# Ledger of designs, part 2: VHH binders against L-Ala-D/L-amino acid epimerase

Target 1, 347 residues: L-Ala-D/L-amino acid epimerase, of Pedosphaera parvula (b9xek4)
Amino acid sequence: MQIKFWPQDLKLAHTWTIASSVTSGSDVTSVGIVQLTDRDGTVGLGEAAPARRYNESTPGSLDFIAKVDATKLSFDNIEASMKYVESLASGQFAAKSAINVALLDGAARKAGKPIYDLLGLGFRNNHHVTSFSIGIDKADVIRKKVLAAEQYPVLKLKVGAADDKANLAALREAAPQKWVRVDANEGWKTKEHALEMIEWLAQDKFIQYIEQPMPADSNPKDIAWLKARSPLPLFGDESYHTAKDVDHCAECYHGVNVKLCKTGGISNAYEALQVARKAGLKTMIGCMIETSILISAAAHLAELCDYLDIDGNLLTTNDPYLGVTAEKGLLSFASAPEKLGLRVRAK

## First folded at step 18 (VHH; from x8 with G56D)

Design y3
Fold by OpenDDE, fold request of step 19:
Structure y3 (fold): chain B 347 residues (1-347), chain A 121 residues (1-121)
Amino acid sequence: as target 1 above (347 residues)
Amino acid sequence: QVQLVESGGGLVQPGGSLRLSCAASGFTFSKYSMYWVRQPPGKGLEWVSGISGSGDWTIYADSVEGRFTIIRDNDKKMVYLQMTSLKTEDTAVYYCAKGRTEWREFPFDYEGQGTQVTVSS
């Protein structure tokens, strides 16, 4: 096995701002691309999209990847490969995700299957719908963003800032009957404030659920308190990293958002989704600002998800890859040039 | 297997009323939102109304708000659409659709044959 890796800059179509100040005001983000090549010439692609929220970075991810002995990786033994990779360091979930995704891509290609078939999940074209995210901005810009996103039947509005009410009003002015998901990104610090905001939001009948209303390190009792009183379903994102968090989230949330960059790849995301379902939680798969590599990777798990928010590539102007499409929010691999593995091809 | 069977359609004059029914089976009915959608002649599918699993949430398209009422009976596994003040533009095949959760949501799935509603003088 050979490993190649490099950074990729992604240009954002709009300035991206969320409640977390760490990523506020960014016009460019960077990801790490990983390419594994087997002796037979089979190529697997992966991607590291680290989140600053979890103290990961693209440079750090690439440094980690640089330490990986490619000779210890095999498409024929993903479990052993990942055991090795995981032994190199704690954390570095984005980097580990890149390796895992690449391994599965290669393995699936060798098997002559797309990953969703390799996993036995299948994939129904035009069945799954992804939301399109609207970042925090001024009201006039929110209107423009919403109008530009007219094709998408579901929006995810980022909140947790001072102008949340104005932004929702702006959204509604532009789209009076649009389905909306709300993501607070831990923006509401107290359970009372969170409840107040949620009750206000719930008056809008088109709002579906609230994602991560409170900080992940909040007292679980407070989150449970909120859950019991919330008129809308609550989804854990920052609170749900891996399957290990299922008990906590079962207590505190109605559903969970799974991301490859949190789980360390498709394998662990698969597990995270399954255990969540078993625990009675609704499942959502999310993303970071990332290329079609990771977006497509996530899409391969779509059949395990009640909700999808895999729009990271749609928020960029220079995605170097072709994979799953989301015309009108409908996910489809039908037009993907690559038929196997991730079903991703470089442009 | 999820089954949805619509009924109650027919021919009615403008200003008239109809009540549509949907019998659901093959899933835990109360755990899923239910919806009505319609397909007018020569047009695409459009959602009409929705109701949460518990019935505490309802939603209507602007075109039908104030005229249509969605109701569910979880004991009978039925969802209804009471239509009043019907208009010619309400002419369509109406389908019952199952949500993917008990909550407010999109998308939803339908597999039934639908019931024809024709509003004409």
Scores: ipSAE 0.572, ipTM 0.836, lowest interface PAE 1.3, mean pLDDT 94
Fold by ESMFold2, fold request of step 19:
Structure y3 (fold): chain B 347 residues (1-347), chain A 121 residues (1-121)
Amino acid sequence: as target 1 above (347 residues)
Amino acid sequence: QVQLVESGGGLVQPGGSLRLSCAASGFTFSKYSMYWVRQPPGKGLEWVSGISGSGDWTIYADSVEGRFTIIRDNDKKMVYLQMTSLKTEDTAVYYCAKGRTEWREFPFDYEGQGTQVTVSS
């Protein structure tokens, strides 16, 4: 097996518009790309999108990948390959995701199938809807972003700051009946404040759910107290890292957000989704800022999900890959240039 | 598989009343929110009303709030829309739609042929 890896900068579309008047590099983020090639010439692509929240970085992910002995990887035995990779370090979930996704891309290509068929899931084109994210900003900017996002049937609004009510009001001025999913990103620090904010959100007719209202390290009894009283579904994001968190999240939330770079790839994300469903939790798959490699990888799991939030490449201007599309928020592989594996190709 | 069969439409005069019915099959009915949507002549689909799987919450479009009531019967696997004070603007084909969870939902799933409501004098 041959391994190649390199960093890829991604430019944020919305921050890019603002960045023409700002001084910091907040409009750029970085991912790591992995390419595996076996002796037959079969190529698998993968991606690492590490998050600072979990103490990971792109340089750290690439350093880990550099230590992988590619002669111990095989498209014909993903389980053994990942057992070796897992043995090299604890953590490093984004880097492990890159390796796992590349292994599945190659294995599925050798099997003559797209990954969703290799997993036995299938994929219904134009059935699955992704949300589209609207970030925190001035009310005027929020209104303009919401108007520009008219074609997306559901938006994701980030909350958890002092201006939450003003931000929702700005969204509603631009889109009075747009469906919205909110993400507090651990922003409401007491159960009483969180409940107050949730009850306020529940008065809006078109809020579907709330992600991670309180910090993941909150007292579990406080999170369960909140769940018992919430008029809206609560999803654990930062609280749901791998399948091992399922019992905690079943007590504290109505659903969970799985991300490939939290689980360490498709194999573990598949397990995390399945155990969550078995536990009666609603499921979603989310993303970081990512290229079409990870976005397409997540889409291969869509049939296990009640909701999707995989707009990471749509928030960039320079995604270097073609894969799953999200025209009007509807996910489709129908126009994907590759028929097998991840269904991804470089532009 | 999933089947939704709407009925109860007809011709009514402004100010009149109608009760629409939706028979559901092919899924665990009580686990899913249910909705009424409508398509006025020459227009796209509009959301009308929704109800949770248990019936614990209901929501209504502003244009129908106070005039329409959504009701579900989980034993009979039925959803109803009781319409009163009907207006010519309510003329549409009405469809029932299945949510994907018991909570507030988008997108909706609908399979039926709908039922025509015509409000005219």
Scores: ipSAE 0.013, ipTM 0.547, lowest interface PAE 7.4, mean pLDDT 90
Fold by OpenDDE, look of step 18:
Structure y3 (fold): chain B 347 residues (1-347), chain A 121 residues (1-121)
Amino acid sequence: as target 1 above (347 residues)
Amino acid sequence: QVQLVESGGGLVQPGGSLRLSCAASGFTFSKYSMYWVRQPPGKGLEWVSGISGSGDWTIYADSVEGRFTIIRDNDKKMVYLQMTSLKTEDTAVYYCAKGRTEWREFPFDYEGQGTQVTVSS
């Protein structure tokens, strides 16, 4: 096995701001691309999309990947490969995700299957809808963003800032009947404030659910208190990293958001989704700002999800890969250039 | 396998009423939101109304709010759409759709043949 890796700059279509991060004003974000090549010429692609919220970075991810002995990786033994990779360091979930995704891509190609078939999940084209995210901004910019997103039937509005009410109003002016998901990204610091905001939001009949209203390090009793009183379903995101968090989230939330970059790849995300379902939680799969590599990777798990928010590639203008499509928000592999593995190809 | 069978459509004059029915099978009915969607002639699919799994939540498109009522019977595994004050613009093929959850969501999972509603003078 050989490993190649490099940084990829992604240009944002719009300035991106969430409650937990102050946008430095940069319209560019970076990801790490990983390419594994077997002796027989089989190639697997992966991607690291680290989040600052978890103290990960693209340079850090690449440094970690640089330490990986490619000779210890095999498409024929993903479990052993990942055991090795996980032994190199704690954390580095984005980097580990890149390796895992690449391994699954290669393995699936060798098996002559797309990953969703390798996993026994299948994939129904045009059966899954993704939301399109609207980042925090001034009201007039929110209107412009919403109008630009006209094709998408479901929006996710970022909140947790001072102008939440104005932003929702702006959204509604531009889209009076759109389904809207709300993501606070831990922006509401107290259970009382969170409840107040949620009760306000619940007056809008087109709001679907609230994602991570409070900080992940909040007292679980407070979050459970909020859950018991919330008129809308609550989804844990920052509170749900892996399957190990299922007990906590079962107590505190109605559903959970799974991300490959949080779990460490497709394998762990698969487990995280399954465990959540068994615990009675609703499931959602999310993303970061990513190329079609990770977006497609996530889409392979769509059949395990009640909700999907895999729009990371749609928020960029220079995605260098082709994979799953989301025309009008409907996910489809029908036009994917590859039939096997991730079903992703470089442009 | 999920099966949805619509009925109750027909020809009515403007201002008239119709009641549509949908018989559902092949899934745990009470765990899923149910929706009515419609496809007007020459137009795309549009959602009309939704109801939660328990029936405690209902939602309507602005175009039909106040005129249409969605009801479900979980024991019979039926969903109904009572339509009143019908307008010519309500002319469409109506479909019953299944949600992924008991909660609010965008409806597009329909399996039936639909039922034709024609509003004309």
Scores: ipSAE 0.408, ipTM 0.768, lowest interface PAE 1.3, mean pLDDT 93
Fold by ESMFold2, fold request of step 19:
Structure y3 (fold): chain B 347 residues (1-347), chain A 121 residues (1-121)
Amino acid sequence: as target 1 above (347 residues)
Amino acid sequence: QVQLVESGGGLVQPGGSLRLSCAASGFTFSKYSMYWVRQPPGKGLEWVSGISGSGDWTIYADSVEGRFTIIRDNDKKMVYLQMTSLKTEDTAVYYCAKGRTEWREFPFDYEGQGTQVTVSS
């Protein structure tokens, strides 16, 4: 098998709405692209979207991929292939995700199926809705971004800072009746403060749930204390990395956010979702800033998810791939030009 | 197959009362939040009321709060909308909707065929 890989810069759409941000240099992020080609000419695509939060980087992911011996990979035996890849290092989940996704793309193409059928899940077009993210910013910027996001029926508002109440007020001024999902990104440091903020949020009748209210490294008893008292569902994001975290998250949260960059790919994400469902947790699948490769990869798992937050390519201006679409927030493969595997093709 | 069948609509004078019913089948009823949504003449759909699977969370649009009550009977797999103090602006086709989970939910998985409520005279 042949392996090709390269970095891909993604330009954040945010730069077009704030002139001061254009001069900062903070509006570009990088992912790693992987292409596997077997002797039959079958091609599988994958992507690494590492997060600094988990001590990973795109250069680090590409360095790991460079060490993979492609002759030990096979579209016909993903389990053995990933056993080899896992043996090369602990961690490196984003890089391992890129390899796993590429292997599944190729395997599904050889089987004549999209990945969601290979997994036995199917996919209902225009049934699954993704949220669209609004970051922490000045009230004026939030109003502009919310107005520009009118087509999306559900927004994700990032909180966890001193200005949370003003930011929600700015959102409600622009969109009084919009459904909102809230992400605190570990921002509320004590259980008492977190509860106060959640009780305030619950007064807004269109707020649906809270992601990661407290730091993942908080005392688990404090997180469980919060869960028991919360008037809104709580989701573990930073707390749920792989299926091994399920017992902790079942005690601390009502649901979990699975991301391919945390699990090391579709195979482990499938397991992480199934194990969470068996434990009585609600499930969602999320993303980082990503191209259509990983966004489509996540969409293949949508039938295992109660909620979706896979807007990573919508937050960019230069996604180089075509795959799942999200017109008005509704996920669909109906217009994807590729019919097999990930259902992804380069533009 | 999931089925939601609304009934109980009709012509009512302002200030009157009406009870809408929604019969649900094809899913584990208590595991899902349920909603009423309406479409006024010439307008898009608007959210009216919601109730969690257990019934311990209810929410109402400002325009109907204090006048409408959402009720569920998990044994009979029924959702009701008890409407009182009806106003001309309550005229709409009313739809029952099923959430994807037991919590507050958007989008709704299924929407019934609707029942017409007309508040006039």
Scores: ipSAE 0.275, ipTM 0.672, lowest interface PAE 3.7, mean pLDDT 90

Design y3
Fold by OpenDDE, fold request of step 19:
Structure y3 (fold): chain B 347 residues (1-347), chain A 121 residues (1-121)
Amino acid sequence: as target 1 above (347 residues)
Amino acid sequence: QVQLVESGGGLVQPGGSLRLSCAASGFTFSKYSMYWVRQPPGKGLEWVSGISGSGDWTIYADSVEGRFTIIRDNDKKMVYLQMTSLKTEDTAVYYCAKGRTEWREFPFDYEGQGTQVTVSS
């Protein structure tokens, strides 16, 4: 096995701001691309999209990848490969995700299958709908963003800042009957404040659920308190990293958001989703700002998800890859030029 | 297997009323939101109304707000759409749709044959 890796800058269509980064909006983000090549010439692609929230970075991810012994990786033995990779460090989930995705891509290609078939999940075109995220901004910009996102039937509005009410109002002015999901990104620090905000939001009948209302390090009793009183379903994101977090999240949330960059790849995301469902949690799969590599990777798990928010590539202007499409929010691999593996091809 | 069977459609004059029914089976009914959607002649599918699993939440399209009422009976595994003040533009095949959760959702899953509603003088 050979490993190649490089950074990729992604240009954002709009300045991206969330509650945890209200002072540090970005117009550009960087991801790490990983390419594994087997002796027979089979190629697997992966991507590291690290989150600052978890103290990961693209340079750090690439440094981790640089330390991986490619000779210990095999498309024929993903489990052993990942065991090795996981032994190299306790963290670096984004980097590990890149390797895992690449391994599965290669393995699936060798098997002559897309990953969703390799996993036995299948994929129904035009069945799954992804939300489109609206980052925190001034009200007038929110309006513009919402208008620009008219084709998407479901929006995900970022909140947890001072102007949440103004932003929601702006959204509604632009789209009076748009389905909306709300993501607070831990913006509400107390259970009382969180409840107040959720009760306010619940007055809008088109709001579907609240994602991560409180900090992940909050007292679980407080989150459970909130859960019991919330008029809207609560989804854990920052609180749900892997299957190990299922007990905590079952107590505190109605559903969980799974991300490949949190789980360390498709394999662990698969487990995280299944464990969550078994625990009675609703499931959603999310993303970071990332290319069609990881978006497509996530889409392969769509059949395990009640909700999808895999729009990271749609928020960029220079996605270098072609994979799953989301016209009108409907996910489809029908137009994907690659038929196997990730079903992703470089432009 | 999820089964949704619609009934109650028919021919009615403008200003008239109809009550649609949907019998659901094959899933835990109370754990899922239910919806009505319709397909007018020559047009695409449009959502009409929705109700949460518990019934504590309802929603209506602007075109039917104030005229239609969605109701569910979890014991009978039924969802209803009471339609009043019917208009010619309400002419469509109506389908019952199952949500993916008990909450407020989009999109919806439907497999039934639907029931024809025709509003005409």
Scores: ipSAE 0.562, ipTM 0.830, lowest interface PAE 1.2, mean pLDDT 94
Fold by ESMFold2, fold request of step 19:
Structure y3 (fold): chain B 347 residues (1-347), chain A 121 residues (1-121)
Amino acid sequence: as target 1 above (347 residues)
Amino acid sequence: QVQLVESGGGLVQPGGSLRLSCAASGFTFSKYSMYWVRQPPGKGLEWVSGISGSGDWTIYADSVEGRFTIIRDNDKKMVYLQMTSLKTEDTAVYYCAKGRTEWREFPFDYEGQGTQVTVSS
């Protein structure tokens, strides 16, 4: 097996004018790309999108990947391959995700099927909808972003800042009846403040749920106190890293957000989704800022999910891959040029 | 197999009333939110009303609020739309739709044949 890996800069989309197309990115983030090639010439692609929140970085992910001995990887035995990779270090979930995704891409290609069929899940084109994220900003910018996102039937509004009420008001001026999912990203530090904010949000009839209202390291009894009183469903995001967190999250939340770069890839994300469902939790699959590699990888798990938030490549201007599409927020592989594996091809 | 069967439509004069019914089968009814949507002549679908699985959340489009009431009966697996003060603008084919969870949500599914409501003198 041969490994090739490199960093990829992604340019975030920002609008300078109302209703204009994205004309320049004003921020750059970095991901790591992995390419595995076996002796048969079969190629698998993977991606690491580390988050500083979990003390990971793209340089750290690439350093870990550099230590992987490719002779111990095989498309024909993903379990043994990942056991080896796991033995090299604890953590490093984004890097492990890149390896696991690449292994599954190659294995599915060798089996002559897409990953969702290799997993026995299937995929219904134009059935699964993704939300589209609107970040924290000034109200005027929020309004412009919402207008530019008209095609998406569901928006994800990031909150947890001082101007949250003004930002929701700006969103509602631009889109009075748009469905909205809210993500506080640990921004409400006490259970009393979190409850106050959630009660305010619940007055809006088109808000579906709240992600991670309080810090993941909050006293679990405070999070459970909040759950018991919340008029809206709560999802654990930062609180749900791997399947091992399921008992905690079942006590504290109504659902969980699985991300490939939190679990270390598709194999562990599959398990994390299954154990959450068995525990009675609703499930969603989310993402970081990512290329079509990880976005498509997440889409292969969509049949295990009640909700999806896999818009990471739509928030960029320079995604170098083609894969799953999200026309009007509806996920589809129907026009993906690659028919097997991850269903991803370089542009 | 999920099935939704609408009934109760008809021709009514402006200011009149109708009650639409939707019989549901093939799923655990109380575990899903339910919706009414409509398709006016020559137009796309527009949502009308929704109700959570428990019934503790209801919502109405601005154009029907105060005139229409959504009701569910989980024992009979029925959802209803009580329409009053009907206007010519309410003319449409009405469909009931099933949510994908018990929560307020998007997306939701449209599986029934629909029932025609015509408001005309």
Scores: ipSAE 0.308, ipTM 0.708, lowest interface PAE 4.3, mean pLDDT 90

